# VHH binders against N-glycosylase/DNA lyase OGG1 (OGG1): the designs that were tried, part 1

All scores and structures are predictions.

Target 1, 365 residues: N-glycosylase/DNA lyase OGG1 (OGG1), of Arabidopsis thaliana (Mouse-ear cress) (q9fny7)
Amino acid sequence: MKRPRPTSQPSISSTVKPPLSPPVTPILKQKLHRTGTPKWFPLKLTHTELTLPLTFPTGQTFRWKKTGAIQYSGTIGPHLVSLRQRPGDDAVSYCVHCSTSPKSAELALLDFLNAEISLAELWSDFSKKDPRFGELARHLRGARVLRQDPLECLIQFLCSSNNNIARITKMVDFVSSLGLHLGDIDGFEFHQFPSLDRLSRVSEEEFRKAGFGYRAKYITGTVNALQAKPGGGNEWLLSLRKVELQEAVAALCTLPGVGPKVAACIALFSLDQHSAIPVDTHVWQIATNYLLPDLAGAKLTPKLHGRVAEAFVSKYGEYAGWAQTLLFIAELPAQKTLLQSFSQPINKLDESAEVNETSCDTLKP
Unless a header shows other numbers, all headers, positions and changes below count from the first letter of the chain; Kabat numbers aren't used for antibody chains.
F, E and O stand for the ipSAE by ESMFold2-Fast, ESMFold2 and OpenDDE, each averaged over both directions (binder to target, target to binder). V2 = 0.75 x the mean of E and O + 0.25 x the DockQ between their complexes.
[cut] stands for letters that were removed.
The coordinates of atoms that the task and the answers printed are left out; those that the model quotes come from them. Centres of patches stay.

## First folded at step 3 (VHH)

Design s10 (from a10 with D102S; framework vhh_7ubx_2)
Fold by ESMFold2-Fast, scan of step 3:
Structure s10 (fold): chain B 365 residues (1-365), chain A 122 residues (1-122)
Amino acid sequence: as target 1 above (365 residues)
Amino acid sequence: QVQLVESGGGLVQPGGSLRLSCAASGFTFSSYDMTWVRQAPGKGPEWIATIGTAGDTMRDDSTKGRFTISRDNAKNTLYLQMTSLKPEDTALYYCAKEGYYSSSDYEPFDYRGPGTQVTVSS
């Protein structure tokens, strides 16, 4: 199967009214209800508010799977849900495969999707500030930033450092399998993300044997550091939703394996830090092409990381991380090819039948 | 300077086997995770397997029953043993050194070799 084309992971900062409460992570046996034939219900998000292929296979999460031609499935706490978006549908539809209650699953899903934040309003604001953004956004509507559980997000992004998407996905699947099994969809197994206590019982050797390499020591070290936090590790992570971005990033960087880029990803995707900008070489290239042309061709340095973040925030404001996310998605090969198809004549020539053909033949005897 | 040189590719019949090699130089081979990637005509790169410094492996599920990654640190060489080859396995195979941060499909490795061509045809 063709693998999704993800983006680098931006960081979050928020001053908005708190969204719906996150789902509760079960520690003990819970009363789960499974639906034999799940019924589909409309969600309050239209294609301009949520487009599944522009949201889920973009590298902000690795726990959601494409479970059909138009479907994505994943878990939010104890809830196993699917989303689908048919061509011509005005709204995304969802179903619940396993849950503590249908209402709890709906509320958890809306919270996970940052549903109280109007994507149309953000894109309108960004388009007024930057007409170039408006032109890109016309073809890339519904690229939404998710609101993940901070522990789940943290562990996922510890797996992402110096790594490829397929291997990150296998690592995240291994971690996920340590939690409660909720169901299977289209050949994929789905689990509630394991508790901090469950993770603390997995040794560094077990992670190394599962192929985590150097990341094994970072995961176990971070789990240990979180358990040592006064008031509890989950509560400590959640408290970072209420501090300024600089404090959240500094706090996260005290954890083993968490550098500024990883911290910015966690802040953007799980801590309501909507102005967080994770700066890697890809974001640097976007920034120099789009906001800082005077620095085009220059080498990214630690001092320039702050300047890139400042440029995005100066241009787009409190939700600069969301703007950065769309700009990054626009640079993915699949989306870039699509965008180019709207601006250029398309001609099918005989030579196209031979493009991308590889030969190892040497013409010398 | 970092250098990776793949070898062992060629034309093979369906059901056959090949052993690919990657000779590494210019860095401390034993200190890095090493990866095999392939790219078929008209398709994007596909990750096959990674082997860590302790010999721990992670493999793509679609090929893990037929392909085995291994390393010889004394020879600075990475291997991919391929069995039960199919026409769908036809691709340029290259090895890569882990070192480049990327959660995207843009250059997830800090260095790639030039590759060795595998063609599975009768």
Scores: ipSAE 0.043, ipTM 0.514, lowest interface PAE 8.0, mean pLDDT 81

Design s11 (from a10 with S104G; framework vhh_7ubx_2)
Fold by ESMFold2-Fast, scan of step 3:
Structure s11 (fold): chain B 365 residues (1-365), chain A 122 residues (1-122)
Amino acid sequence: as target 1 above (365 residues)
Amino acid sequence: QVQLVESGGGLVQPGGSLRLSCAASGFTFSSYDMTWVRQAPGKGPEWIATIGTAGDTMRDDSTKGRFTISRDNAKNTLYLQMTSLKPEDTALYYCAKEGYYDSGDYEPFDYRGPGTQVTVSS
């Protein structure tokens, strides 16, 4: 939500006190409980707050799978969960396949979904600042920014540089398989993301043999750099949630293979840095069309990244990264085809098969 | 100047085989990962396979059992051996230097060939 005066109160957690030093006590292995036929529960997020096809298959994460016509599944720490969105239901539903406890899974899921942030309030604010945004928001409601674990997010986006989604997904699946197996859904294997210690036991050669190419050295180099951090790599990454965006990005860019775009992805998707703008060629095209028309037709350079980010923040404010995410999603082939169908004669809309991608499966077992 | 030129496409019957080649010039071929991508009419690009500098490969599961990527560094040539071809394999096939990023990235300069047409029809 935008206030009349900008504020810097980023806490979306129930924690009201300053964070204490991490406990020194070693983490004991949690008891995992596997549920054979899990029950579905409402999550109290309406279609305008969360639309699964506009949130999960959009390049924010590569660890969540479409496990049914209306269902997405993934892991959050030790919790294996599914989300589904039935046609006609106002709220998203979830179930827990494997967890330390159902209550812990629910809390982890709400945290992962940034559930404390009102998407409706953000969209209202952005629409007031930009009527063009309002037109897109009308058709793309529920495009939500996730709050991922920073180590998990970092490793995923190290796989993303100069790469395609299918190959990124295979790389991320390989890394995921190094962690504890939690269950199988619709032919997909699901794993708790491996610990920093587990990742440190995989050699550069092993990653290269798995098809990582030049990214193998960046992943092993980053794991090594994180292990060398005083207080621990996970704690160092989490500390970046408490600093200014420019400081977080500068810190991330010290890691092997982390450039400005990758750093902005990590900052936006895992470090509560809601004004971070990951600038790739698509975001550059959006920026030159919407905010910087004098640069239309020019090539994106590293030094222009700051100008693009500044333009988005100037237009949309503290949550500019969320506005950028909707504009980016509008340029994805599936959503672009859907948006184009709304400008066609009624007869063409009626004949469109592509519009059915967000519909419930009509097939019965 | 970097150049990638694909060849070996054509019309083939279902169940047939084709071997595609990509001739590379203007860069140190052995130092880069090489990729095969295809694009059917009216569809977006689909990644098929990448081969690394050490000969390690990563392949899309939908074609893994039928398509094999390989390279000959002495000849600066990338290959795609295709077997058991299906009508749905009909597409323009092109090679790319390094990775292919279908949503773009901060490093916008990657080189892609003009492609070679594969048509599987009876």
Scores: ipSAE 0.179, ipTM 0.604, lowest interface PAE 5.4, mean pLDDT 82

Design s12 (from a10 with S104T; framework vhh_7ubx_2)
Fold by ESMFold2-Fast, scan of step 3:
Structure s12 (fold): chain B 365 residues (1-365), chain A 122 residues (1-122)
Amino acid sequence: as target 1 above (365 residues)
Amino acid sequence: QVQLVESGGGLVQPGGSLRLSCAASGFTFSSYDMTWVRQAPGKGPEWIATIGTAGDTMRDDSTKGRFTISRDNAKNTLYLQMTSLKPEDTALYYCAKEGYYDSTDYEPFDYRGPGTQVTVSS
């Protein structure tokens, strides 16, 4: 089902400009446009293709914030955007708060959302292979895997090892604050993710003082390793989109603090490695209950990580990581409680205490 | 092997204070980040604070004004000083050892103690 992502060309086509001799100091113009009251536009993704609560607060990114009852906001390069999904709307809507251009923001957002990949087609394929998946997909529509910048993804998941979401979020917010401030929404500050060069200017001591603990050494070590890459660290990371999954994971594992699970997260969420399976204790429990019941009760080992990945790929194919993502989301407490109510029709769970905003002011007879 | 034992919990009135302790053994305490986590009945675990090997701290914004994490490496003990306690602070409080990894993360949850119960009511 995989289709190659289209290669987007910049609005002004610029190839690598040859170096001038002698080198001159470039004049840079910043053309960031901030809008005071941005207009909302449809994004051409229906709720079955994208459901915001099943995509953003699920641990694949820590840079997007819930900025309203039905709204999530975040940054993609120089673009600060919000997405909203009203219960009565068929399509997701977006607005642009800060950007170099509205069209560039739209294209970046569609790329970030993996919009070229049909979630309906993937769910249909998975449901044919597994009717149990089909039942979950009916209730958990729009759980989409994002296509993040690889440097941004790498640094986020270096923060994630042996950690919890609240602390990861604080660490990621600190890193984000090192970049260019793009705007504030609902009390949250939003920044363009810092460049590799900007990150290289932050010492291990500064990260340690910010509460990163042992991860401070891994972040600075990884930044140094990326800067040492021939051709540049960003280019090296992007090149991993073009290799086989095994090679991408092996390459990532050479970086300080990147183990197999963190490597699989980076591969799935930023390197177009749709069959990558991040295996932690939760995914291990899912795998042993769902695909490998003979291994139920066994302890997860590095050897068994590969066995779990193989089982998912054998069942779901090239997009096995997307299938695994839905199964993982189904095990989150909020979703687990909701799904259990569907299995017991007499039980009702109502967590949407949405108060009617329209007051009826009528005189009594 | 690795052992973590929490103590200091109990029943306390709103506005009161408690000091929780976590006694660590079976590993080089000074070489690891240490964390406090709590879990209220019917809710998921909530991170409170982590203290690094150099004494650097990261704390949850909702509690950092009332809770202070500290460590005594000579005693292999982690502390949580809690002030201005509220009924919403009622939970089982756990300490946890955070792993030190060079190239593997197969154990995202390294080790957690059995917890100490804190109940805030009149």
Scores: ipSAE 0.206, ipTM 0.627, lowest interface PAE 5.9, mean pLDDT 82

Design s13 (from a10 with S104A; framework vhh_7ubx_2)
Fold by ESMFold2-Fast, scan of step 3:
Structure s13 (fold): chain B 365 residues (1-365), chain A 122 residues (1-122)
Amino acid sequence: as target 1 above (365 residues)
Amino acid sequence: QVQLVESGGGLVQPGGSLRLSCAASGFTFSSYDMTWVRQAPGKGPEWIATIGTAGDTMRDDSTKGRFTISRDNAKNTLYLQMTSLKPEDTALYYCAKEGYYDSADYEPFDYRGPGTQVTVSS
């Protein structure tokens, strides 16, 4: 059982003169090292704690690519890493292609994977609260919610409004390409996500020419709003990890292009807001079938978004967003097909794919 | 009233070609990005291509070598030229108007038409 958080804290009584100009972020130079032929190491996460096909191609990130048979590659800050699942192994394996250090890459990867959160304990709790969840959990173990950098997450989900996964992926790839190139794997280019400063140098017109449509103004508007935050935009976003969900969502919704669903995605996937419920038409259908049958056939409204979130939290508790994620995945035809494949002999999995050599450079002004 | 009407679908043999049209009315066609999307039976919608107001395009990599999106603003018409058709291209093809949203909730499209069926012989 998790102890209740304080809902509010008193403001300091002292008045402080606000800065007249935005704070300057110091330029940090990174020394990047290419890892020759990457060696694979086990993670402490078993298949019940992390199953790659139930975690990475599920729409919570668009920056990770399938680079082999049950192999996914992506970047976490300056670290270019791959994850794979070998036939017969309990645990996921990883390798580091480009990094500032192997130990910092491992720590960043475990943080990114929310490795401190026991998925087995969560599934056990959810199964006690909902027998239907228990049935699904027997076949959908390892569907893990990631812990992304908030700026990366925010920009990715600004690309998601009124959009489809293939186009979102192309837009996210464009944004990613603005950052430092870390390497290539299986024909995909991988970049460290660009800084706020780098993003601020891209015009609305450049985003429009890249096919962003009306989202161009939202991205540039949000970047400008973050640059204007006293103490820095990254610091402001990270501060939302320490507030209540309602306050975090309200703060995010002040940003251009961020509505309730997008705010809930950012909160769940990057701000440790484990009870956030992103409600799209698919989740609405799930909710009206199982939690709110009296609302079946009704039109989803902003007020009803709150009712769906409340229903999930009432049933599943502080980690309701993780339960919602599993229920969403369970309804996807692709995941149902994948689940059937996991009941087959593991020898049908192909691991012959090798990762390409990567190149790393020091950051230049 | 926004209206989109797709046409040009039909039965075609593998390796064949089709040109789909989408007739738009009820809005200033030249002011909006326009999209082609397809949906096979039992599957969700799959994005093909978008064309912007300046004629700029963004296309799915798997089809961009075979499919070309274009627009004629004088005729309020969107086109999709399809070549080297495969059985896997069998789907209901929709055109869609991309909206302007004050809120950024995920919705697939502002408005889409009823679709035109493309069937590639097995």
Scores: ipSAE 0.041, ipTM 0.539, lowest interface PAE 6.7, mean pLDDT 80

Design s14 (from a10 with D105E; framework vhh_7ubx_2)
Fold by ESMFold2-Fast, scan of step 3:
Structure s14 (fold): chain B 365 residues (1-365), chain A 122 residues (1-122)
Amino acid sequence: as target 1 above (365 residues)
Amino acid sequence: QVQLVESGGGLVQPGGSLRLSCAASGFTFSSYDMTWVRQAPGKGPEWIATIGTAGDTMRDDSTKGRFTISRDNAKNTLYLQMTSLKPEDTALYYCAKEGYYDSSEYEPFDYRGPGTQVTVSS
């Protein structure tokens, strides 16, 4: 699929139906409403377009929790939602626990899921370019790249550098807790991600006391740098959706603690930069085995990051970051366990999640 | 050359206590976050705790009531005080030096030690 498409616009095939909403923006003055026992509704995304165990517990976000056997829950702006896939069901279902409105939650969720991008079309194209990809893709359908809020994504990946998943999750949970509490599901607390203004009122010392280590300075420095941006930090980040990848990466790398890998994660997961390649040791091993054999055995450096990214783009084209995401997932140790658990029938998969708290109507003291 | 050497492991009875030590050399110890990790038989590595340069700590919720991480910068030594030990705490315990941006997401340390074995059995 080298056919030109606008990066952040709805598919042309959606002209018969209204386009999906634009990127999630802060809601200035709307009352949040809690739902005691939420009703489940189908999404139009089938197993080949979205498989929850191949999308959410894969390191592209740390704010979504497994809240049931085949259920994931998280927040998108002011909306607290759950997704589930039952054994035998081809399509994903969702419910809304807390929101400004059910319709705005649905539109925000579809935008968050990049629902206008056909995964089947991308994987057909990648499989034609690389038969090895085709073999993996046949068994790993529905591994989807998310479209996150850029500030939320940036802060999460500042936490992720040189860190383990358990500690990253605790750090991200701490940051999340600075925002408005929307509800509790299966023992997890869920919060609207804090505003840039709210984050600017947290000191480096407070982050250090929360166990952030050297990342405390990067987070506070980045928040300060964003506040200094003309037109506002959120607007500056969103503007990077409209520039070329090289310009977006260069701009992000001016922020404290943002190196090439972190910049590529932010670009791919929040800035519609579909050819961005986050290079870690697994992606480096894939690249040196298949794309750059002359570099086999060499240590990954910042300069070599650029060479790996170029090799992926040369092989897979303008959506190379989505191809890289599948290849990365194939290297995850937990993949076999996740796929096996998805295939097994479980009696409780049809249970609705419930919200334990009513705090989504007001700010906590 | 960076070197980390763990010690203090051994066989203990359930309910017992152990203090693990990690002797560091080849780098400016006081300038780096330090971490304890364990790997139980048949399981993957499990993060226990990290201590920052200012003595700030972050601990896994499942062990934080029984385990305490600390450091002595004058001795270039990291400690893990373990109390109320259970058979499920049986694992190889190793310390790790936090790296920078280039470290693997799945091995987030630019160096880790060979470990010290803890066996909790009656």
Scores: ipSAE 0.140, ipTM 0.598, lowest interface PAE 6.5, mean pLDDT 81

Design s15 (from a10 with D105S; framework vhh_7ubx_2)
Fold by ESMFold2-Fast, scan of step 3:
Structure s15 (fold): chain B 365 residues (1-365), chain A 122 residues (1-122)
Amino acid sequence: as target 1 above (365 residues)
Amino acid sequence: QVQLVESGGGLVQPGGSLRLSCAASGFTFSSYDMTWVRQAPGKGPEWIATIGTAGDTMRDDSTKGRFTISRDNAKNTLYLQMTSLKPEDTALYYCAKEGYYDSSSYEPFDYRGPGTQVTVSS
């Protein structure tokens, strides 16, 4: 009986390529520690400040995965973390799988979650400005806008052009895999998002081969444009956190493949532009139903994007993008079904017409 | 007017194969990404595969190695070759023209056809 043995040969390219530089061993600029058995710690955000199913699977990020019935996992820079939310917990819990330090991971996570912004205060303000919002907010507490890295956010939303969520997620997974592998959870591979330098070494052909289609030229073109920015591309993107929304959107729209909707997504989800309104088909339907009923049934045009944004800002103020995000989440099929169940009438008991003998003062002479 | 008509579905035994077709009309077929989506009763639509204008393909990992998407621009036809079919592949299969980004949409397509039923059972 012969014993089985591996017979794999190294892959040999049949195509002659130009001479390449000798292989370089990457010098890690960070010390990573992987945790064998992660300990769970409370994150000081109650369910009214953060509800995981209303925050992560809502299309503001495609790099976080549902890694359990009550668990989501993702990376923030060099930190691989999980969040869980048990039905009886007062607060969300987190654990760290891979990190430069536990304290750095906690601070990065709180920053990523926009934890300094009180969702309860925003929802209260929006509910005062719009009673319809108050009814939705009563049932959809903890829907939070994230604060993502701008490069990571930009590349994710370049993948979103004329695309479906499942395919966007697969494209984003490909881009993520170009970065440093940090760990595996529940069958998913997690990577630190690649640097601008790493992305600059990926050809348009490689992206096209990975199924990006016409988006391949936009990603490579945007990476090249960012490399040309004064002070560096990451610094240029971060500087947009300090300018007015109109200037940030105009700046982003100079990048290949970035239109007004994509720019608004990047601005809202990574650039502290809390009044940015990404206008898609559902936001248009919400706007025409609630704010612009005279335009109900009309087709969304590029000129109408600005008018929709103005309507939201006029109604909800400086954090209009957060209000729009909750209204958008309310229109998701799963959440819409839940909201309809809350608005159903309670069965009334049939009232008997039996007259109870009540002691009342008899007429006194 | 945009029209997509799927065909090739039917009843098949586990381990069997089917080839689905989608006949497209009313638009320049070669200029659009084309997608196959399926929907089982009581469930939302599940993306299967997309083929781009340059023939680039992307597919869901759950069907990887079993399903192949292809297109014939001369015939304005999209295909899905399905092999090693399983009972869990039972669904209505839809052809869809160029997906649009809509983060709330479980049906993020400009247009989709009426679908063709695939039933995998003994």
Scores: ipSAE 0.053, ipTM 0.508, lowest interface PAE 7.2, mean pLDDT 81

Design s16 (from a10 with E107S; framework vhh_7ubx_2)
Fold by ESMFold2-Fast, scan of step 3:
Structure s16 (fold): chain B 365 residues (1-365), chain A 122 residues (1-122)
Amino acid sequence: as target 1 above (365 residues)
Amino acid sequence: QVQLVESGGGLVQPGGSLRLSCAASGFTFSSYDMTWVRQAPGKGPEWIATIGTAGDTMRDDSTKGRFTISRDNAKNTLYLQMTSLKPEDTALYYCAKEGYYDSSDYSPFDYRGPGTQVTVSS
């Protein structure tokens, strides 16, 4: 009945051992630099290309925090950054709190924001295909889909299954805390997302004690499955950016705890699969109101997931997942408050970001 | 496939009692937190209580003296015992697996049952 435990393959870690006369050991250092007072730079994305309240607190990431009245902060690899957007400003501003280099942080941020994709061009195309979309887009401009690291995205959405925002955030914060501490802003601690190797050293019991419930088994199982991938788990995940959506979803669904809906979230938010449609009860309600009125009042079943995805793709094309994201945001009560906020300027911004307890070196001129 | 089927609702006089049941299938019931939620006509969902895998409970203060959540893992069934019912308790009552979804919750997996109607009226 039981299967014998697989034996550890003997690892031959033989390398050339040059003759060393002194007992010199290399010191492993992470070269992180921080500014004493971060300088803000304009990001060349107008409010029509990026609106922070329509992008960050929308459930596509749980690692970015509102660190001020108009400020969001988060980490991208080793980079701790903040984004700021004043009502009435034409452009978003950013600053770098901790980084391996300012140029690397800027490039990582632009990549993370999918900055190469013109939201104005997408909205123009969607508006031609659906005048209702055009009306909503006039009021909800700048709702952008992010381009996250696939491992980071995968673990976040394993936490999201049948869960509430507060608990998801607590669980994601626990996972994040396993990585390198980069800084503190507005009472939030920010960490570089842990490596696959670091995650593999956390037991299922430790996750359960942290409140993960049944998700503890899925996270540890997925980490183990990724480590078993030929060429490495990170490379395997990144390779899914180069395949068709159906293949990416099928591959993701082989991972413990990843069903079609979680797979669609990971595909849309981290794998350049812009036509992926994560279907839940709210997206079903949107679909029956906008695309499938004959099915209004019917209960969502797993069999109807594909029908909803097909309807969005038929209507909006290759970037249907971006259109679906805006339609979802338009149904949230919070969007009405956000729309009203754009008619009133903020009189004063007084921000005190504290990053003095980071492992970063002070930036040298 | 997760399935949740609520029962036990109906018309009851003020001061009366009802016991709601939720029959669960398609998952290992004993491994998941279970929740009761209600939605009154024209209102948003209101959380009532959650019961954890160890039988620990969290309850809304407005109903905790009148409502008791419990579970029977051998029968894959969740219960809500309701006493001293008031007209304000009139709502559709749902059970939910490990989550309570509301308008601020972006969960992609809503495993709620269809609900059972409770009407408290003279």
Scores: ipSAE 0.000, ipTM 0.235, lowest interface PAE 10.8, mean pLDDT 79

Design s17 (from a10 with E107R; framework vhh_7ubx_2)
Fold by ESMFold2-Fast, scan of step 3:
Structure s17 (fold): chain B 365 residues (1-365), chain A 122 residues (1-122)
Amino acid sequence: as target 1 above (365 residues)
Amino acid sequence: QVQLVESGGGLVQPGGSLRLSCAASGFTFSSYDMTWVRQAPGKGPEWIATIGTAGDTMRDDSTKGRFTISRDNAKNTLYLQMTSLKPEDTALYYCAKEGYYDSSDYRPFDYRGPGTQVTVSS
């Protein structure tokens, strides 16, 4: 076909994309406003669009912490925010602990949550393409792919190479502590992610002493490579949001320590590359169970990474990375435990959470 | 050929101590980060500690006050000093050579040994 190629991945969301928040530039002194007792506001995303335990403790970010039974907290640039979701509430609520502006914090949060993309429309499309997905997804609605800052995402996933979640979290916490302190919640310290300039002042030896191992060279090498980019490293990373997936992955793989899986994570979680498929042992098991049963029991090889990605894109289309992310989440032990809790007798839940004892929002279904 | 052989495990009383060793061959030991991992029956592998080429260490929070990782590059040997042992420390303990691949999740470690059994019981 001689038709012009699509310049961007189509969104099946009917929501018009709001303008991006102004760039958050790290400065030596920020005019910060801290709130001692923040007010909670409704976030206009229903449980089918966002479910917090299906989105935050899933390995797409290591900088957000569970700060209460129903609460998650993290930083987006200079904004320290919490999200909470009460049992039975349709909508998520948020509060702002520290920010340069409440309006800027709200816009940054909606951008971070990919709020312009209708998850309900995507899941309907995936379920039509694969009825097995629809059956599995019946109780996993609201698992959302986040839209992270690319530098923050890149450094987090450089920490992830040949590593476990506990060690990745410790490494990411060390990096985070290099940035401006914004506040403390439930015993956790929260920092604005450090600037490229701040990161460039940390030696390889300092990272090694912090237990980064061979990753110390990759982080310092990547920071140096980004600083050498004409027009600036942040601007170079952001430009990858405007290119095709293959070009974005190839560009990322020029950075020290960035292989195909790490590149796919960065592309999916920060660069609007919705068909990117990060392939690990769990995704390989999913692929051989659902898409490539002829390969069940075989070991994953680098050559087979491409075949797995092709199978997901062939099945789920332009947002294949979102479908893959949900299927991955379903295999996590924590989510299997949560799914078991949904099978409890409803009469017991009703007795424990009587309507007369529950605060109800005016817009609650 | 890369080879790792763990030793020093055995039966120990609660509150006791053990020193595990891992003899490495077939690669330049001093050039690689080394890790200790354990696996209890019916459970997945649990990371314990990693030591870098310069002797820098990172340890799991649940064991960091009781377990110390060290290395002797002249002897190509990795160690895990375990103190104040508890029944929940009962597991097969593996040493592992850290991978050098960027996309090594299907190989969480480049190579691991057969393991040494630690049993903590009264």
Scores: ipSAE 0.000, ipTM 0.383, lowest interface PAE 11.1, mean pLDDT 80

